# Designs tried in a protein design chat: VH-VL binders against Ubiquitin carboxyl-terminal hydrolase 19 (USP19). Part 28

Target 1, 103 residues: Ubiquitin carboxyl-terminal hydrolase 19 (USP19), of Homo sapiens (Human) (o94966r282to384)
Amino acid sequence: LAFVKNDSYEKGPDSVVVHVYVKEICRDTSRVLFREQDFTLIFQTRDGNFLRLHPGCGPHTTFRWQVKLRNLIEPEQCTFCFTASRIDICLRKRQSQRWGGLE
Key: E = the ipSAE of ESMFold2; O = the ipSAE of OpenDDE; V2 = 0.75 times the mean of E and O plus 0.25 times the DockQ between their complexes.

## First folded at step 16 (VH-VL; framework fv_reozalimab_arm2)

Design c5 (from b1 with heavy chain I54T; at its last look DockQ between E and O 0.93; V2 from the best seeds 0.00; counts 0 for: pae E 2.4 > 2)
Fold by OpenDDE, look of step 16:
Structure c5 (fold): chain C 103 residues (1-103), chain A 122 residues (1-122), chain B 110 residues (1-110)
Amino acid sequence: as target 1 above (103 residues)
Amino acid sequence: QVQLVQSGAEVKKPGSSVKVSCKASGYYFENYAISWVRQAPGQGLEWMGGIIPTWGTANYAQKFQGRVTITADKSTSTAYMELSSLRSEDTAVYYCARTYEYDSSEYYFDYWGQGTTVTVSS
Amino acid sequence: QSVLTQPPSASGTPGQRVTISCSGSSSNIGSNYVNWYQQLPGTAPKLLIYDNNERPRGVPDRFSGSKSGTSASLAISGLQSEDEADYYCAAWDDSLSGYVFGGGIKLTVL
């Protein structure tokens, strides 16, 4: 997956929240992998708008989006949750520092 | 902290089955695959298969196809490996391991259980 | 016997640099990342190197990995007595659709 609409903000000194804007994500088959310096979103979606942008893909296509982070995180303290219109990924910073961006 | 705790040692007769459990903690169980790797006495490591808990789908090494069943219970954060039609050659230490898999190119085990000794003898 | 080939044994003295080789094919090392595991006597394996040359937290920088073509190498600098262990290379194999290990090498610190 080359690109997915997203933004991020720093929530206090210890966390960064990433918003991934994809609708109708299948919660049962989607997951996030966390490492010290990256995270990977693995998901399926029925979002027609999203799928139209990815010819040959369908509701059962597994998409992978990996983000290499400029700063370290605590993998086991990171979390994520689904909404109707997006996935919110909360990254726990290894150190309380300003990031200025994800990558 | 991430931990994988396996069930205790097993002694089995040839032809029987064994089911080993692996309870995971310290991370969100559904995010990461669990693999099973065995090691016969004095021998090397051998991958048996793995499962992604969210998918409930397991993949197996060709050598064990039809004889091994790997499952995962999300409610208890526990993975299982059942090996049937046991033979003496199945005597080994069996390990579960948390598995990182991005795609086929990235696949590795970053946390391991303590191992379960399975002895098959007449 | 193993899909990936490693020498059965190696040795070195404290402070030396030791290199452990791992040979594969285009369907495994040639196309996928190589990982290395350390197994101390009587213990479970431990991830030592992942993705050819990345170190997990807690692994000292005297351990390094490299990959070229269908071969990989683990280098241990400043060899220490606690490094005496078995070392396994591993990678996914596309042709087998499965994970494969090297035969393992027993490293002795003299």
Scores: ipSAE 0.887, ipTM 0.957, lowest interface PAE 0.5, mean pLDDT 96
Fold by ESMFold2, look of step 16:
Parts: sequence; C-alpha cells; structure tokens
Structure c5 (fold): chain C 103 residues (1-103), chain A 122 residues (1-122), chain B 110 residues (1-110)
Amino acid sequence: as target 1 above (103 residues)
Amino acid sequence: QVQLVQSGAEVKKPGSSVKVSCKASGYYFENYAISWVRQAPGQGLEWMGGIIPTWGTANYAQKFQGRVTITADKSTSTAYMELSSLRSEDTAVYYCARTYEYDSSEYYFDYWGQGTTVTVSS
Amino acid sequence: QSVLTQPPSASGTPGQRVTISCSGSSSNIGSNYVNWYQQLPGTAPKLLIYDNNERPRGVPDRFSGSKSGTSASLAISGLQSEDEADYYCAAWDDSLSGYVFGGGIKLTVL
C-alpha cells in the first residue's frame, strides 16, 4: 500500500481535520470514500519524487490509503478539498467527544 | 440523505434503444461508482456494468458488451445507461446503485434507485 | 444459470433461527468479499451485509453473515414476518471480470 505523509487535529467536539500531503494529485481520478469508521483515499499523482519511492509505478498507477478511525463518523457529512500540495479531509464525528487521536 | 432517482417507465419496440437516467444526491457524486442492475419479471438480479464518474471509465458484464453504454455527467450528478438492439427478453426493471469500490475484491451496492420498468414489445 | 448457487426457497417460523447458504468458486467467494441483499416484495434491493459479515447502519443485529472457503452463509435469528423476502448473495468474480449474484432465495415466514 502507498506511504502517505499526514497529520490531523480535532476541530472542536464535532470534527477531525486530516491533512494528506500528496503533491500534484490528479483531481480527475482521485476519490475519497467514507464509511462509518474508516475513510479511503484513492488517488493518482504525477509527483516525480513520490513515484520514485514506488518502483514500477507511474502517473496512471492507482494508489489506495485507508485509515481505520478511533471512533464513528457520519460518512455523508464528511468533506474534502484539494489544495496545491495536499488534501484536507474533514471528518464529522457521530458523537460529540474528544478522540485523542485519529486511529 | 443519499438518494438515487431514476427516470420513468419506458415502452420500446424490438431493435430500438432505451436510455435510463439516475440522478444522485446527498453525497459527492464523483466519490463513488454507479452500477446498473436489472431484474426481469419473476427473475433474479443481473449486474450490467458500472462507471466511475471522475474518470468516465465504464466496465460491462460480458453478456452486455457492445450493447450497453454507461455514462456519467458530473455537472448534473446523473448517470445514464443506454441499451441498444432491444429484444423482448430485455423487458425488466433496471436499477442504478451507488457502488462502494475499494477494488474489485471489495465491491458492493449500498444505495439503490427506485427502478425503471422497460417493456419491449411489438 | 447463476454463477453463485442458492437454494430457490426456504421457510421458517417466527422466532426461529434460519441459515441460508451461497456456494461459489475460488474466482468469486474464494477470493473476494461476499455481500448480501434483501429484496422485499415490490421494492428495490437493499444492502443487508457487506464484506462477508459487516452490517450497515440500520440493519438489525439479528442478521449475520459468514464465509468459509468458497461458501457463504446468512443467518437470521429471531425470524420476523417482515423478513419474508428474496435474499441474494453477491461477489466480484475475477475470471468473469464482473459482479455476480446468486439466483436468489425466497424466504417464507410461516
């Protein structure tokens, strides 16, 4: 599975924000899947440095990164946004509570 | 709330084509595939194919290859299934379904449209 | 013929535990997750079990799934009259490069 640099923080009692650092992500072919207690980033990238770390891979290779979450989310209230150097994923907590960590 | 709303019933003659629409709401349309499943009267479920809206890439069951075209319009959150060269055995209810697709091993339909009845008769 | 094999019908009485089977091959159930769909009379199918044994939100815990080798099983405990429906197993088939359903099983609650 792909190595993906990331960090996260809790935004109040209701949300977790995850920053996923993938440069030159192909927005047209990248997706984020949400379930009750996980999310999966499915992506392609043209970033040469990323691809050099994955021999045999190219810009049309599909990478998958799934995170099992510490607590439950509301899958259809979660959002994401692409920026120039990363993807921001906002997880909506099912229960207003502090998680103390992503996983 | 996730909803898939399909176009209305169709009555077609043999040899013609039908195009069924499926409008999605309540989720990010580009995140999930849409599959088409049909059910002839009194029969079981039959997968026809599916599409990942972001790529416009479709795959098809071997039985329908060459007769079915599945497309998606991201701007309207609508998927389409067109079946050509219709014959009487194509009379069925046609469902669209939102597809969770991690990869081929983890592939299932978590939300379904209401179904569209297509009747093929001369 | 259906790629996945299910008996055409089954029956049970209220409160009973019923187990229904689904038989496949190494190219489908043996390699890929099995899912189950419920279709009540006159309605669209509904996801009942995914990934062999996972229950979507809103599906009662009296429904459970399991898989062994190339076979899968759906168990319904505490059978209720509203469980009268058609049940389909399904999985991706690697050799066909497509999604396959069982022929369906009509469950009658007596």
Scores: ipSAE 0.567, ipTM 0.892, lowest interface PAE 2.4, mean pLDDT 91
ESMFold2 (binder alone), look of step 16: mean pLDDT 93; pTM 0.954

Design c6 (from b1 with light chain Y33T E54Y; at its last look DockQ between E and O 0.93; V2 from the best seeds 0.00; counts 0 for: pae E 3.5 > 2)
Fold by OpenDDE, look of step 16:
Structure c6 (fold): chain C 103 residues (1-103), chain A 122 residues (1-122), chain B 110 residues (1-110)
Amino acid sequence: as target 1 above (103 residues)
Amino acid sequence: QVQLVQSGAEVKKPGSSVKVSCKASGYYFENYAISWVRQAPGQGLEWMGGIIPIWGTANYAQKFQGRVTITADKSTSTAYMELSSLRSEDTAVYYCARTYEYDSSEYYFDYWGQGTTVTVSS
Amino acid sequence: QSVLTQPPSASGTPGQRVTISCSGSSSNIGSNTVNWYQQLPGTAPKLLIYDNNYRPRGVPDRFSGSKSGTSASLAISGLQSEDEADYYCAAWDDSLSGYVFGGGIKLTVL
């Protein structure tokens, strides 16, 4: 399992947005799996800075990051998108409630 | 809501091939693997293989290596399973299933198609 | 014949607690999570338990799973008539590089 720099904030009462800071992510091989109690980011990257922090890994290494969530989400209503410098994951809350954090 | 809808029943001769389709909806198709599981009459479940649509790579049970081909069309959100050199023992109900996978330590089928009956007879 | 071993049949009366066993090896249950599927007569299988002991939404809490070593168990408390079905344990097998099922157990509610 890989560790990635990240932060999150609540976007309105029904959503939480997670920012995963990894550059040059391969969009064609990266994906996010959603379950009601967690999500899993699976990705490859050519980010030299990131790869240097993971000895023995390369641009074709598949990294996995699973986050166990404090509260439930609606998996099929969750989304994600790639930018040049990060992945934005939008989590749809099962219930409208404040989250003190992701985990 | 997640749904997997499979193609209709097939009747085939020994030596021929069959291709079953599985149309997915209600989720982002290319993100989640699709597996194929069959069940012969009165028998248990048998995993055949699976594919991750984004990657386009499939893995197969050793028993079916070289005889089964699993593919996925992202544009139509449809997975396919083609089984060649059919024999009577291939008579079974074939299921597609959405597959959750995490480095193989976690692997399971959370949504299933309705099944496709394939009958192989002379 | 199945890689995972289950008794072929079990029975209970309404309200009883029934336990279904599943025996494997270090390459499957010993290394990977166990899942359970319920198959009602004439229907497709349904995920009942995943990752050893988690229930998908809609599965009542009278169903529970556990895993220890190379064995797993499914417990059904407060048995009901609608629980009459076939139950399969399953897990990934590292040595086979594939998913394996138990032989399935037919549960009869008397």
Scores: ipSAE 0.875, ipTM 0.955, lowest interface PAE 0.6, mean pLDDT 96
Fold by ESMFold2, look of step 16:
Structure c6 (fold): chain C 103 residues (1-103), chain A 122 residues (1-122), chain B 110 residues (1-110)
Amino acid sequence: as target 1 above (103 residues)
Amino acid sequence: QVQLVQSGAEVKKPGSSVKVSCKASGYYFENYAISWVRQAPGQGLEWMGGIIPIWGTANYAQKFQGRVTITADKSTSTAYMELSSLRSEDTAVYYCARTYEYDSSEYYFDYWGQGTTVTVSS
Amino acid sequence: QSVLTQPPSASGTPGQRVTISCSGSSSNIGSNTVNWYQQLPGTAPKLLIYDNNYRPRGVPDRFSGSKSGTSASLAISGLQSEDEADYYCAAWDDSLSGYVFGGGIKLTVL
């Protein structure tokens, strides 16, 4: 995947929140997978602006965005939520510590 | 905390069918595929197929195409495998497993059910 | 015979290093990651190694995996009696459009 606009912040010593700015996400076909030191957003979108950045892709294309994390997480305590304009991903840190960055 | 709990052992006659359930807990059921793997007595592991619950699509090993149906009920977090036209060679332990699937290059089973023994005898 | 080839058995003594092999082809191990499963007697399989050489949480670091071309290896250093089990390699096979296992190898700790 060439570009996925995102930002993140640490929510206290135990969590990192990641905002992924993809509009028109197909909630019925999109999902987030968590492992001990990464997550993967698997999604489809109808957003014309996003699709124009990816030649040969369309609304039925499955996109995959994987982020290797700076530190370990608890995969089964992580959550996500789709909103109108983005996905919010909450990562539960394995160790209560400051990361100083997502990756 | 992730658990896959399967239905109990079954004894079946040749030509009948069996439906095994796999109830998932401790994770977002819709996000991960569930695969079915069987093991005949004294034999190795054999992948039968799997399903991604949120997509609702199942895929099957070529050997089982036409005999196996894999489904998922999102409301109960339960996957099912139904095998029809049973033969004595289908006597095996049947496992469900949570599947990590990035794409075909990264595909593996990180949590397994306890297994369900299916015995086919006349 | 299975799509992935493993010897039927291997053995070692406590404290030794044992290497368990797995041979495949370009359509499976050559193109896709190799995973390893341990099956203790009378139990369900357990993920031991994923993505060629990564250990899931709770797997001791004396287990290690590697891959070269169309072959893979599982190494067990400091062999212990509780390591006596069946070990399976596995990978996705592109030509079969399916997941394939090795035939399994019974490891005996003498």
Scores: ipSAE 0.431, ipTM 0.863, lowest interface PAE 3.5, mean pLDDT 91
ESMFold2 (binder alone), look of step 16: mean pLDDT 91; pTM 0.940

Design c7 (from b1 with heavy chain Y28H; at its last look DockQ between E and O 0.93; V2 from the best seeds 0.00; counts 0 for: pae E 3.2 > 2)
Fold by ESMFold2, look of step 16:
Formats: structure tokens, C-alpha cells, sequence
Structure c7 (fold): chain C 103 residues (1-103), chain A 122 residues (1-122), chain B 110 residues (1-110)
């Protein structure tokens, strides 16, 4: 069970972009799973500040963060990429409409 | 669209090996596990093992430990299952399946390949 | 033969409600989510129900799943001829460290 710093915005009627702020994420062991109405970030990190907030955890601990979404997405059209300081997740909406929030 | 396309049917002699391929498309291959499930004629489904491609580590059902090797090639989005020391009892349809795995408690196969018939006979 | 036990067959007529069961143990159904797969003759299995009672996109709501203790059930309401198939329950088994299927049940629509 993990909480991570994040924000999001709607990119028109068709997409939501989620920024997940995790430093030193291990790209080779981290992944994002998408379903019809959720996504799960599965990750490892070496960020000392993050790890100090989670006693008993270390760089080889697998963290899972699942977000239940306000509306439906197209899981196979969703993408993600790592940047220097965060993970950018692009959710493709199933219906072209404004959500008014991520969850 | 998510697709898993498997290699064609094989006829093998006892004692030989078979390697079945599973080409994935329409999703991020690295992020979802691929499992292998077989079905002997007139029988039910039997899980053989699986792999998470980004981690590269496979796990195997105890029955097949030592005879099966499951691998993934991220550059071609292809998973492989190799079964050695074949016997006539290994005659079956072999399926690959994309696996949703949050953890072991939440584990299921949401997309399946078309199956590969392997026949082992003298 | 199977860690999860299903009756070998069931039948019903169009419009009826049919319930099929799946019995397991504390190491599988008792601790882990149950999933159901439908297999039409000569085809690959298809995910029908996941996480005990969730339906993937394209599965009609006349299919429903439930779990109680170490047992699970698949209910099909408004039975149709297209529902004639084999149905498998499945779950992870902690003792075996592996995924297990029921023996399958052949559903015949009369």
C-alpha cells in the first residue's frame, strides 16, 4: 500500500494526464497496469526521502499505488513514460467528456 | 487491439523438445505477465508457469519444474515456452495468455493466444 | 484430479437461471480472488469473471459471480443457446505457489 505525490489535468475531452512524483524510480522494475476504471503503478525506488517515510522498506521493496478512476478508460490506448523527476501517465477516456477530477 | 499470436502446430517424437512462440501486440509487452496453460485432449486447463518480461524471471508449476523454460524477448514482444523430454502425455494444445497480476491473490488471464497443438508420437 | 472441484455437467433451457459451483480450500478460494473462464468448443478460453464478481468489457450482466468461504458460484440468468460451453473456475493456490483451475463443467442448453 503506497501514497505518492501526484497531480492531474484533463487534456481536452479525450485524455487525462497524471503526473506521479517519485524520484530515482527503477525503470527496469517499474510498470503501470491499466484496467477499465483503474491504473496501478508498481515500482521500486532508491529515493532515500521516500524510503525513510516507509519503515521496514528498502530499494528492493515493491510498492503498489492504485487509483480508482472517476470514469472509464481504454486500457490499451493508455501510455506512460518516465521523466527526470516523475512518471507521466496518459489516460485515454472511453467517452469524450469532461471528468471534473481524476477520482 | 491486444493480440497474442502463437506459432504453428508441432509433431514431435518422445524425448525431444518443443519451443512455442507467442507474439504480443496492442499493449506494453514489458508490463504484463505472460502465462502458459495447456489442455490435453478431452481434459481441462493446466497452468504451466509465467514470466514478467521486464523482470525476466519466470515461475513454474511444480509439475513442470525442470522440464519447462519460459522466456521473453522484449525487443520482439515475444514470449517462449520450451518443454523438454517430451512424452506422449504432453500431447496438448498450449496457450499463452496475458496475465493481470497485482499480486498473487489477484491473478487472472485477460487475453489468450489461439493455441498451439503439440502432438508427441513415435 | 483438480484442486478445485466443479460438477462435470449442467443443463438448462433458454430463459432459465443456472448456477454452477466451484469448491476449493483455504489455500486458494479462501484466500485469493476467484476467476471464471468460458471455453466455446474448439476455441481458446475467454475471461468471463475476474476478482470474484467483476465482468470484463463485453460480458453481459446476466453473468455474475460470487464467493462464500472456500466456495464460489457462477450464475447465468436468461440462459441463451450461445452459453453452451465449458466453464472453469480458477484461483491462485498459496500452498502450491501456482494457479489452479477447476476440472471444468460442460453446460448444455436444451
Amino acid sequence: as target 1 above (103 residues)
Amino acid sequence: QVQLVQSGAEVKKPGSSVKVSCKASGYHFENYAISWVRQAPGQGLEWMGGIIPIWGTANYAQKFQGRVTITADKSTSTAYMELSSLRSEDTAVYYCARTYEYDSSEYYFDYWGQGTTVTVSS
Amino acid sequence: QSVLTQPPSASGTPGQRVTISCSGSSSNIGSNYVNWYQQLPGTAPKLLIYDNNERPRGVPDRFSGSKSGTSASLAISGLQSEDEADYYCAAWDDSLSGYVFGGGIKLTVL
Scores: ipSAE 0.448, ipTM 0.862, lowest interface PAE 3.2, mean pLDDT 91
Fold by OpenDDE, look of step 16:
Structure c7 (fold): chain C 103 residues (1-103), chain A 122 residues (1-122), chain B 110 residues (1-110)
Amino acid sequence: as target 1 above (103 residues)
Amino acid sequence: QVQLVQSGAEVKKPGSSVKVSCKASGYHFENYAISWVRQAPGQGLEWMGGIIPIWGTANYAQKFQGRVTITADKSTSTAYMELSSLRSEDTAVYYCARTYEYDSSEYYFDYWGQGTTVTVSS
Amino acid sequence: QSVLTQPPSASGTPGQRVTISCSGSSSNIGSNYVNWYQQLPGTAPKLLIYDNNERPRGVPDRFSGSKSGTSASLAISGLQSEDEADYYCAAWDDSLSGYVFGGGIKLTVL
């Protein structure tokens, strides 16, 4: 997956929240993997607008989006949750520092 | 911290089955694959298969197809490996391991259980 | 026997630099990332290197991995007595649709 609409903000000194804007994510088949220097979103969606932008893909297609982070995180302290319109990924910083961006 | 704790040693007769458990903690169990790797005495490591708990789907090494069943219980954060039709060659230490898998190109085991010794003898 | 080929044994003296080789094919090392595991006597394996040359937290930088073509290498600089162990290379194999290990190499520190 080349691109997915997203934004992020720093929540206090210890966390960064990433918003991934994809609707109708299948919660039973979607997940996020965390490593020290990146995270990977693996998901399926019924979002017609999203799927239209990906010819040959359907609601059972597994998409993968990996983001290499400019700073280190604590993988086991990171979390994510699904809403009707987006995925919220909360990254726990290894060090309390200003990031200025994800990548 | 991430921990994988396996069930105790097993002694089995040829033709029987063994089911080894692997209880995970310290991370979101359903999100990360669990693999099983065995090691016969004095031999190398051999991958048996793996499962992604949230998906409930397992894949197996061709060698063990039809004889191994890997399952995961999300409610207890426990993975299982059942090997049937046991033979003496199945005597080995069996390990569960948390598996990172992005696609086929990235696949590795970053945390390991302590191992379970399974002895098959008549 | 093993899909990936490793020498059965290697040795070095403390402080020495040793290199452990791993040979594969286009369906495994040639197309997928190589990982390395260390197994101390009587213990479970431990991830040493992932994605060809990445070190997990806690692994000292005297351990390094490299990959070229269908071969991979693990280099250990400043060899120490605690490095005496078995070392396994590993990778996904596309043709087998499965994960494969090298035969393992026993490293002795003299």
Scores: ipSAE 0.880, ipTM 0.956, lowest interface PAE 0.5, mean pLDDT 96
ESMFold2 (binder alone), look of step 16: mean pLDDT 92; pTM 0.947

Design c8 (from b1 with heavy chain G50R; at its last look DockQ between E and O 0.95; V2 from the best seeds 0.00; counts 0 for: pae E 2.4 > 2)
Fold by OpenDDE, look of step 16:
Structure c8 (fold): chain C 103 residues (1-103), chain A 122 residues (1-122), chain B 110 residues (1-110)
Amino acid sequence: as target 1 above (103 residues)
Amino acid sequence: QVQLVQSGAEVKKPGSSVKVSCKASGYYFENYAISWVRQAPGQGLEWMGRIIPIWGTANYAQKFQGRVTITADKSTSTAYMELSSLRSEDTAVYYCARTYEYDSSEYYFDYWGQGTTVTVSS
Amino acid sequence: QSVLTQPPSASGTPGQRVTISCSGSSSNIGSNYVNWYQQLPGTAPKLLIYDNNERPRGVPDRFSGSKSGTSASLAISGLQSEDEADYYCAAWDDSLSGYVFGGGIKLTVL
């Protein structure tokens, strides 16, 4: 997956929150992997608008979006949650520093 | 910290079945795959299969297809490996390992259980 | 017998640089990332290198991995007595649809 609509903001000195805007994500077949230098969103969605942008894909297609981070995170302290319209990923910084962006 | 704690040693007769457990802690269990790897005495490592708990999907090495069953209980953060029709050649230390699986290209075990010795003898 | 091929043994003296080889094929090392595991005597394996040349936290930089074509190599600089262990290369194999290991190499520190 080359791109997915997203934004991010720094929540205090220790966290970065990433919003991934995909609707109707299947919670039972979606997850986020965390490593020290990146995270990967793995998901399925019934979002027609999203799927139309990906010919040959359907509601049972597994999409993968990997983001290489400019700074280190604590993988096991990171979390994510699904809403009807987006995925919220909370990244725990290894160092309390200003990131200025994800990548 | 991430920990995988396996069940105790097993002694089994040929033809019987063994079920080894692997309790995970320190991370969101559902999120990460669990693989099973065994090692016969004085031999190398052999991958048996993997399960992704959140999806409930397992795949197995061809060698063990039809004889091994890998399951996961999300409520207890525990993975299981059951091997049936045991033979003397199944005598080995069996390891569970947290598996990073992006796709087939990126696949590795970053945390390991302590191992479970399974002895198959008449 | 193992899908990936490693020499059975290697040795070195403290402070020496040693290199451990791993040869495969286009369906495994040629197509997928190589990982390395260290197994100390009587212990479970430990991830040493992932994705060809990445070190997990806690692994010193004297350990390094490389990959070229269908072969991979683990280099250990400044060899120490605690490095005496078995080392396994590993990768996903597309043709087998499974994870495969090398036969393992026993490294002795003289």
Scores: ipSAE 0.841, ipTM 0.948, lowest interface PAE 0.6, mean pLDDT 96
Fold by ESMFold2, look of step 16:
Structure c8 (fold): chain C 103 residues (1-103), chain A 122 residues (1-122), chain B 110 residues (1-110)
Amino acid sequence: as target 1 above (103 residues)
Amino acid sequence: QVQLVQSGAEVKKPGSSVKVSCKASGYYFENYAISWVRQAPGQGLEWMGRIIPIWGTANYAQKFQGRVTITADKSTSTAYMELSSLRSEDTAVYYCARTYEYDSSEYYFDYWGQGTTVTVSS
Amino acid sequence: QSVLTQPPSASGTPGQRVTISCSGSSSNIGSNYVNWYQQLPGTAPKLLIYDNNERPRGVPDRFSGSKSGTSASLAISGLQSEDEADYYCAAWDDSLSGYVFGGGIKLTVL
């Protein structure tokens, strides 16, 4: 449902790091779900610019952003953390190989 | 390894309450919902409700609304289900289950606890 | 009396293919993903199929799921004696605002 600005890079043969650029993300209500070949960021944000792109939505709206991955991951070894301006998602590859892209 | 370990069997009198615990390990407890599902002897599975630990709020099946309370303690990675005003019909095995919940349309239980037998008798 | 209707039992012989049915409505199977759970005697259920036809890691590919309209099916090919279990279909029901299971099908391997 939600489009979010993002980029990614491969951190060695075993990991992919995804940067998700959502300002004013509500850390207390946001979470990341991992499956074998996707992840989903579930979040709320107070960012006025983001909310203006989604008419009818507000700070209490729950947004979902799911990414279908190019290759398999180990869901229980994936992590995420919040920074001041973004969320960093670290995907643990199932096979140590270059992906050449996120999706 | 994802594990859900539940508290031991209980024998209760009608009209009392029971509180079953479910300790999670092997994953980030706050990331996933926990559901409670029961199974009466010789019967099928019945969903009771779920909690999303980071939100701290629960949703209940209408049949149990007003009698069930589902909570989570993030510091101990433990979910609880309390069922009050027990009747003999509440005799069942009670399971906790880790829940993948994208939204209502995509909703399932990928890891289950071992079950807790609750017997309600005089 | 389950919201999702399953026959109470089914049987098959080793090596054969068996199909287990599940009937629902527009408020559940017709609108939402169907999942399947296997319950071996005396054990907790386990996820067998999710999102209509997806297999969790470790579930053999002889198990397959499908959905058409308001009905769903679980097929088991190459039937084995260890497949003897209860099988439940399940889905979210929009009208009840809750998760519903079928009544369960006891599969006997003869």
Scores: ipSAE 0.569, ipTM 0.891, lowest interface PAE 2.4, mean pLDDT 92
ESMFold2 (binder alone), look of step 16: mean pLDDT 93; pTM 0.954

